# VH-VL binders against StAR-related lipid transfer protein 5 (STARD5): the designs that were tried, part 28

Target 1, 213 residues: StAR-related lipid transfer protein 5 (STARD5), of Bos taurus (Bovine) (a1a4m6)
Amino acid sequence: MDLATAAQVSEAVAEKMLQYRRDKSGWKICREGNGVSVSWRPSVEFPGNLYKGEGIVNGTPEQVWDCVKPLAGTLRAQWDENVNSFEIIESLTDTLLFSRTTTPSAVMKLISPRDFVDLILVRTYEDGTISSNAANVEHPSCPPNPAYVRGFNHPCGCFCEPLPGEPNKTSLVTFFQTDLSGYLPQSVVDSFFPRSMAGFYANLEKAVKKFFG
Key: E = the ipSAE of ESMFold2; O = the ipSAE of OpenDDE; V2 = 0.75 times the mean of E and O plus 0.25 times the DockQ between their complexes.

## First folded at step 13 (VH-VL; framework fv_tocilizumab)

Design c55 (from c49 with heavy chain Q100H; at its last look DockQ between E and O 0.96; V2 from the best seeds 0.80)
Fold by OpenDDE, look of step 13:
Structure c55 (fold): chain C 213 residues (1-213), chain A 122 residues (1-122), chain B 107 residues (1-107)
Amino acid sequence: as target 1 above (213 residues)
Amino acid sequence: QVQLQESGPGLVRPSQTLSLTCTVSGYSISSGYSWSWVRQPPGRGLEWIGYIYYRGSTTYNPSLKSRVTMLRDTSKNQFSLRLSSVTAADTAVYYCARLHVTLYGTVYFDYWGQGSLVTVSS
Amino acid sequence: DIQMTQSPSSLSASVGDRVTITCRASQDISSYLNWYQQKPGKAPKLLIYRASSLESGVPSRFSGSGSGTDFTFTISSLQPEDIATYYCQQSYSTPYTFGQGTKVEIK
């Protein structure tokens, strides 16, 4: 995929992410605690659910971003239990890249390891917000691997938002709508994501403290 | 329903500029998608010329880039093709088409005009 | 540029026959391939996108398969209204390129 096409694709993904961020209707809270709220609503992109995480993380937006940014060799793989590896397949620009993410088995091995191939756009907004915007793509350099079940991320990512008057805190909003593929009971899938997201925030808090505290 | 219609002169002299306009109905060209031109010489295959993004940026076929200009008029819901320094090789049926770029990298031409024959002749 | 090569250039078959057209890309394009039908004097019409996805309103007798460099387009049962030239088109990278076309006729 060339830069021109990838740019259009990623822009469309970013637009979707903004729509999700701005749409305050239809969300159902499924988990709340420890300063984190996880909500969901039916996805319009696939026969599954769109999950939203909301929480305040202790750390500057830059610090939080450094922990969550989807780059190879970054901190994400060091603290995120749901990430085994993150590799850049191809970098088109400083803010637009193809990536492969692998995950460990989960839920008592009911969910076998997955890999995800995504086009990712990093966007910085005028208000200081930094966002990742990702969706699944095919890439010739990364065909399916029998060792992994290929999953599919529909438009997903995060918004690291500054808090007015609170420079050492970050409002982190995350969106996930992932087709895990494979033969999984829906009940397993439905229970997995809220727990995973809550854990993500908890672990992120620890990570920021560890790396920047 | 989305409809595209090409318009412009059917005859252009060598070295002059070919100009065509595509009028779109049923959808605003400023609301989304990319808007493309594709040509087909008589009895031959299809050649992509370029597109203009709904936000105004353009991407051209490198083989024609130096001679191609695409513009849009959002007030008229039209986009246009200019091809300079034409020769007999530019004789073709010119199609305007909507280019759909999906969230997952899939790209296809889903709506086409009827095509307009442009003949380059002295 | 990515070159697309179709085979055959032309074919003639009977009504009800299975028709197969192949398209080869000069490099790996994953599944980013589309198939179009062009009837005489008409614009191309999208039939298949993303190698195997059937466009809305297109009869189920049309199908596509393949990935990487080799792709196949199939008409399971050729109908008289299927007389046309068929084109593959890669959408992996610009410039978007088409195959040379396959002319399908009825015996």
Scores: ipSAE 0.751, ipTM 0.905, lowest interface PAE 0.7, mean pLDDT 95
Fold by ESMFold2, look of step 13:
Structure c55 (fold): chain C 213 residues (1-213), chain A 122 residues (1-122), chain B 107 residues (1-107)
Amino acid sequence: as target 1 above (213 residues)
Amino acid sequence: QVQLQESGPGLVRPSQTLSLTCTVSGYSISSGYSWSWVRQPPGRGLEWIGYIYYRGSTTYNPSLKSRVTMLRDTSKNQFSLRLSSVTAADTAVYYCARLHVTLYGTVYFDYWGQGSLVTVSS
Amino acid sequence: DIQMTQSPSSLSASVGDRVTITCRASQDISSYLNWYQQKPGKAPKLLIYRASSLESGVPSRFSGSGSGTDFTFTISSLQPEDIATYYCQQSYSTPYTFGQGTKVEIK
């Protein structure tokens, strides 16, 4: 995919992410605790759910970003139990790239390992917010691999936001809408994402302390 | 009900500039999509010329980019093609077309004008 | 530029026949390949996108397959209204390029 096409695709994904961030209607809480809330609504992109995570992380925006950024030098794979590997397949710019992410088995091996191929854009905003914006694409260097079930991310990512007056805390808003594909019972899918998102925040809090505390 | 309609002179002399306008109805060209020109020489296949993105940036076929300018007039909901220094090889039916680029990299032309034959001849 | 080589350049078949058209890309384009139908005197019309996805309102007798460099378009049972020229088009990278076309006629 050339830069001109990828720029359009990634800008469209980023605009969807902003739309989700600003839309306060239609969300239903499905998990809440330890300063983190997970809510959902039906996805308009595929037959499944869009999930939103919201939480305050003890760390500066830069520290939190270093732990979650989908870019070269990320700490993400060192602490995120749902990321087995993160590989940059091709960089078009420092903030626009193709990635392959693999996941371990989950839910007592009911969910086999997946791989995901995504186009990723990182944006920065005037208020210091940094966002990641990703959605699935195909890439010639990443054909289907029989060791994995190919999953599909619909517009997803995070907003890593400074808190005014609180330089050592960060507001992290996350969005996930993932088609795990393959044959999975719907009850397994519906329980997996809220638990994984809550676990993500807990593990991130620990990771920021470990790397920067 | 999106519609695209080409307009402009059907005859252009060699070395002059070919100018065409596409008028769009049923959708604002500044609200989304990319707005493209595609040409087809008589009895031959299709060649993409370029597009203007709804936010204003342009992308041109490298084979033509030294001679191509595309502009838009959002107040009239129109976009235009200028092709300079034309020769007989530029004789073609010129189509304007909407380029749909999805969130997942799927790209196609979904709405086309009826086409306008432009002949380059004395 | 990615070159798209389409075969055959023309064909003639009877109503009810299965028609197959092939398209080869000069490099791997994953599944980013579309098929268009152009009836005489008309603009092209999208039939299939992303190699195998049927556009809304397109009859199910049309299908597509392939990935990488080799793609196939099939009309399972040719109908009189299918007289047209068919084009493949890669949409992986600009400049977006088309095959040279396949003219389909009825015997």
Scores: ipSAE 0.732, ipTM 0.882, lowest interface PAE 1.1, mean pLDDT 93
ESMFold2 (binder alone), look of step 13: mean pLDDT 93; pTM 0.944

## First folded at step 14 (VH-VL; framework fv_tocilizumab)

Design c56 (from c53 with heavy chain T102D; at its last look DockQ between E and O 0.07; V2 from the best seeds 0.00; counts 0 for: pae E 18.3 > 2, placed apart)
Fold by ESMFold2, look of step 14:
Structure c56 (fold): chain C 213 residues (1-213), chain A 122 residues (1-122), chain B 107 residues (1-107)
Amino acid sequence: as target 1 above (213 residues)
Amino acid sequence: QVQLQESGPGLVRPSQTLSLTCTVSGYSISSGYSWSWVRQPPGRGLEWIGYIYYRGSTTYNPSLKSRVTMLRDTSKNQFSLRLSSVTAADTAVYYCARLTVDLYGTVYFDYWGQGSLVTVSS
Amino acid sequence: DIQMTQSPSSLSASVGDRVTITCRASQDISSYLNWYQQKPGKAPKLLIYRASSLESGVPSRFSGSGSGTDFTFTISSLQPEDIATYYCQQSYSTPYTFGQGTKVEIK
């Protein structure tokens, strides 16, 4: 994919992410506690669910971003139990790139290891919010690998938002729309994502303290 | 209930292309699962040919991939097999089958067509 | 490719006998192994998935066990309707591969 096409596709993904962030309707809470809520609604992209996580993280926006950013120098793979590796395949700009992410087995091996190949755009906003915006893409340098089931990310990512008046806290809003491929029963999918998203926030809180506190 | 049915010519001459179609009822092939071809030479064992994922990507057995193309027609709820440059060794019963997964990630074929014998004769 | 070797290639047994078929993988495939029954003139039918789990509607006389490289399929009391060829199949990685089959006949 050339730079102009990648920029156009990634901007469309980022606009979908903004729409998800702004839309207050249709969300159903499926897990709530410890300062984190996970909500879902049916996806318009595929026959599955769009999940939204919302939580306040104790750390500055810069510290939290360093832990979650899908860019060079990220700390993500050091603490996120759902990320075995994160590899930049090709950078088109400093904020537009292709990545490969691998995941471990999950749910007592009910979910086999997956890999994901995504086009990623990082945006910044006037209020200091930084967003990551990702969606599945094919890349010639990253054909399917027999050791992994190739997953498919529909528009997903996060909004790392400053909290006005609280410089040492960050509002992190996450969106996941993942086809794990190889078709899993809906009950397995419905239990996995909310639990994983809640665990992500708990582990992120610990990671920020470990690296910056 | 899901049903699969193979159709196509039962006789193909050497060096020509074998073409088969699987018609699926009771489930949309674009809604989930992977849709596969498996063949069995008369009196012999089973060989997986490949599958097409419900979103359209394909995976082929490396032993056949230079000669195999799989496509789908979602408007007819069909997926197809083309095998080029056939020889007598390609004489087999050809099955279409649905590929699914259990809760622990094990992949298996849960629904099969009745099979279609294709003879490659010189 | 992962090679699957079944033993024996054929057997004859009496009604009521315990029948055992083994399948060996050329590498560790964990429990990603399935067993199929194929009666003459019919498509294969799944009996056991993930080494030991019975498919719905399969009689309890069929069982499977094993993990890693060595797997066993058992018919606890052979019935006349069990005349068939039985195949193991690994689903650990593509290309998915089958054993060569074991033909089971009644004496």
Scores: ipSAE 0.000, ipTM 0.434, lowest interface PAE 18.3, mean pLDDT 88
Fold by OpenDDE, look of step 14:
Structure c56 (fold): chain C 213 residues (1-213), chain A 122 residues (1-122), chain B 107 residues (1-107)
Amino acid sequence: as target 1 above (213 residues)
Amino acid sequence: QVQLQESGPGLVRPSQTLSLTCTVSGYSISSGYSWSWVRQPPGRGLEWIGYIYYRGSTTYNPSLKSRVTMLRDTSKNQFSLRLSSVTAADTAVYYCARLTVDLYGTVYFDYWGQGSLVTVSS
Amino acid sequence: DIQMTQSPSSLSASVGDRVTITCRASQDISSYLNWYQQKPGKAPKLLIYRASSLESGVPSRFSGSGSGTDFTFTISSLQPEDIATYYCQQSYSTPYTFGQGTKVEIK
């Protein structure tokens, strides 16, 4: 996939992300605690759920972004327990790239390791918001690997938003709608994501403190 | 329902500029998608010329890039094709089409105009 | 540019016959291949996208399969209204390119 095509795809994904962020209807809270709220609604992209995480993270938007940015060699793989490796398959620009993410087994090995191939767009907005926008794609250089179940991220990502008057805090909004594939009971999937998301925020808080505190 | 319609002169002299306009109805060209031109010489296959993104950026077929200009008029909900220095080889039915991209990276032409024959002749 | 090669260039079959058209890409294009139907004097019509996804409103007798470099388009039961030229098109990279087309006629 060349730059022109990838740009079109990534723009569509980014627009979808903005729509999710703006749409305040239909969300059901499934987990709330420690300043983090996880909600969900049925996805319109696949027969699953779209999850939204909302929370304030102690740290500047740049610090928080440095921790969450899905780039190779970054901090994400060091603190996110749901990420084993992050590889850049192909970099089209400084803000547009193909990546492969691998995950460890989860839920007491009920969920075997997965890999995800995504097109990722990093966008910076005028208000200082930094976002990652990702969706699954196929890439000839990264065929399915029998060692992993290929999962599929539907439009997902995060918004690191500045808080007016609070330069050392970041509003972090995350969206996840992942098809884990395989033969998993829906109940397992439904319970996994809220916990995973809550854990993500908790671990992120620790990470920011560790790296920048 | 989205509809596209080509318009322009059916005859162009060699070395002159071919100009076509596509009028879109049922959807605003400034609201989304890419808007493309595809041509088909008589009895031959299809050749993609280029597209203009709903935000205004353009992407052209490298084989035609030096001669192609695509513009849009959002007020009229139209986009246009200009092809300079035409020769007999540019004789073709020219189609405007909507280029759609889904969230899986799939790009396809989902809506087409009826096409407009442009003949290059002295 | 990615070259798309269709086979055959033309075919004639009877009503009710199974028709198969192949398309080969000069390089791996994953599943980014679309199929179009063009009836005489008409614009192309999208039938299949992403190698195997049926466009809305398209009869189920049309199908597509394949990935990588080799793709197949199938009409399970040829109907009189299916007389047309069919084109594959890769959407993996610009410039987007089409196969040379397969003309389908009825005996």
Scores: ipSAE 0.555, ipTM 0.854, lowest interface PAE 1.2, mean pLDDT 95
ESMFold2 (binder alone), look of step 14: mean pLDDT 94; pTM 0.944

Design c57 (from c53 with heavy chain T102N; at its last look DockQ between E and O 0.86; V2 from the best seeds 0.80)
Fold by ESMFold2, look of step 14:
Structure c57 (fold): chain C 213 residues (1-213), chain A 122 residues (1-122), chain B 107 residues (1-107)
Amino acid sequence: as target 1 above (213 residues)
Amino acid sequence: QVQLQESGPGLVRPSQTLSLTCTVSGYSISSGYSWSWVRQPPGRGLEWIGYIYYRGSTTYNPSLKSRVTMLRDTSKNQFSLRLSSVTAADTAVYYCARLTVNLYGTVYFDYWGQGSLVTVSS
Amino acid sequence: DIQMTQSPSSLSASVGDRVTITCRASQDISSYLNWYQQKPGKAPKLLIYRASSLESGVPSRFSGSGSGTDFTFTISSLQPEDIATYYCQQSYSTPYTFGQGTKVEIK
């Protein structure tokens, strides 16, 4: 995919992410605790759910971003229990790239390992917010691999937001709508994402302390 | 319903500039999509010329880039093609078309004008 | 530039026949391949996008398959209104390029 085509695709994904971030209605809370809430609504992209995570992380926006950024030098695979590897396949710019992410087995091995191929755009906003914006694409360097079930991310990512008056805290809003593919019981899928998202925030808190504390 | 309609001269002399306008109804060209020109020479297949992204940037076929300019007039909801220094090889039916790009990297032309034949002849 | 080669350049078949057209890309384009129908004197019309997805309102007798470099377009049961030239088009990278076309006629 050339830069001109990828720029259009990624801008459309980023606009969807902004729409999700701005929409205050239609969300149902499915998990809440320890300063983190997970909400859901039906996805308009596929027959599944869009999940929103919201939480305050003890760390500066820069520290938190270094732990979650889908860019070169990320710490993500070192602490995120759902990321076995993160590989940059091709960079078009320093903020627009193709990635392959692999996941370990999950939910006591009920979910076998997946791989994901995504086009990723990173944006910066006037208030210091940094967002990641991703959705699945195909890439010739990443054909199906029989060791993995190919999953499909629908518009997803995060908003890493400064918290006004709190320079050592960060508001992190996450969005996931992932087609895990393959045969999986619906109850397993519906329980996996809220639990995984809550675990993500807990592990991120530990990671920020470990790497920057 | 989105509709595209080409207009412009059907005959152009060699070395002159070919100019065509596409008028769009049913959608604002500054609100989304990319707005493209595609041509079809006699006895030949289709050739993509370029597009204007709804935010205003342009992308041209490298084979034509030195001779192509595309502009838009958002107040009239129109976009245009100018092809300089034409020769007989530029004789073709010229189509305007909407280029759709979806969230997953799929790109296609979904709405087309009826086409306008431009003949380059002395 | 990515070259697209269609085969055959023309064919004739009877109403009800299965028709197959192939398209080969000069490099791996994943599944970023579209199929268009162009009836005489008309603009092209999108039938299939992303190798195998049927555009809304297109009859189910049309289908597509393939990925990488080799792609196939099929009309399962040829109808009189299917007389047209069919084009593949890669959308992986600019410049977006078309095959040379396949003219389909009824015997």
Scores: ipSAE 0.705, ipTM 0.865, lowest interface PAE 1.2, mean pLDDT 93
Fold by OpenDDE, look of step 14:
Structure c57 (fold): chain C 213 residues (1-213), chain A 122 residues (1-122), chain B 107 residues (1-107)
Amino acid sequence: as target 1 above (213 residues)
Amino acid sequence: QVQLQESGPGLVRPSQTLSLTCTVSGYSISSGYSWSWVRQPPGRGLEWIGYIYYRGSTTYNPSLKSRVTMLRDTSKNQFSLRLSSVTAADTAVYYCARLTVNLYGTVYFDYWGQGSLVTVSS
Amino acid sequence: DIQMTQSPSSLSASVGDRVTITCRASQDISSYLNWYQQKPGKAPKLLIYRASSLESGVPSRFSGSGSGTDFTFTISSLQPEDIATYYCQQSYSTPYTFGQGTKVEIK
């Protein structure tokens, strides 16, 4: 996929992410604690759920971004329990790239390792917000691997938002709507994501403190 | 319902500039999508010319890039094609079309105009 | 540029027949292939996108399959209204390119 096409796709994904961020309707809280709120609503992209995480993370937007950015060689793989590796399949620009993410088994091995091939757009907004915008794509250089179940991220990502008057805090909004594929009971999937998201925020807090504290 | 309609002269002299306009109804061209031109010489296949993004950026077929200019007039909900230095080889039915991008990375032309025949002749 | 090669260039079949058209890409385009129907004197109409996804409103007798470099378009039961030229189009990279078309006629 060339730059022009990838740009169009990623822009569409970014716009969708903004719509999710702006849409305050239909969300149901499924988990709340430790300053983090996880909510969900049915996805319109696939027969599953869209999850939203909201929380304040101690750390500058840049620090938080450095921890969450889904790029190879970054800190994410070091602290995120749901990530084994990030691989850059192809970099089109500094902010637009194809990546492969691998995950370990989860839920007492009920969920076998997955890999995800995504087109990722990193965007910086005028207000200082930094976002990652990702959606699954196919890439000829990254065919399915029998060692992994290929999952599919529908438009997902995060917004690292500055807080006025609080330079050392970041409003982190995350969106996840992932088709894990395979033969998984929906109940397992439904219970996995809220826990995973809550854990994500908790571990992120620790990570920022560890790396930048 | 989205509708596209081509308009412009059906005859252009060699070395002159072909100019066409696509009028879109049922959707604002400034609200989304890419707006494209595709041409088809008589009895031949389809050739993509280029598109203009709803935000105004353009992408052209490299084979025509040096001669192609696409513009948009959001006030009229129109976008246009200019093809300079035309020859007989540019004789074709010219279609405007909406280029849609879905969230799975797929791009396709989902709405088309009826097409406008442009003949290059002295 | 990515070249798209369709086969056959033309075919004639009877009503009710199964019709198969193939499209080959000069390189791996994954599933980023669309199929269009163009009736005489009309603009192309999208039938299938992403190799196998049926566009809304398109009859179920139309289908597509394939990935990588080889793709297939199928009409399970040819109808009189299906007389048209069919085109594959890759959406993997610009410039977007079309196959040369397959003219489908009824005997």
Scores: ipSAE 0.846, ipTM 0.920, lowest interface PAE 0.5, mean pLDDT 95
ESMFold2 (binder alone), look of step 14: mean pLDDT 93; pTM 0.935

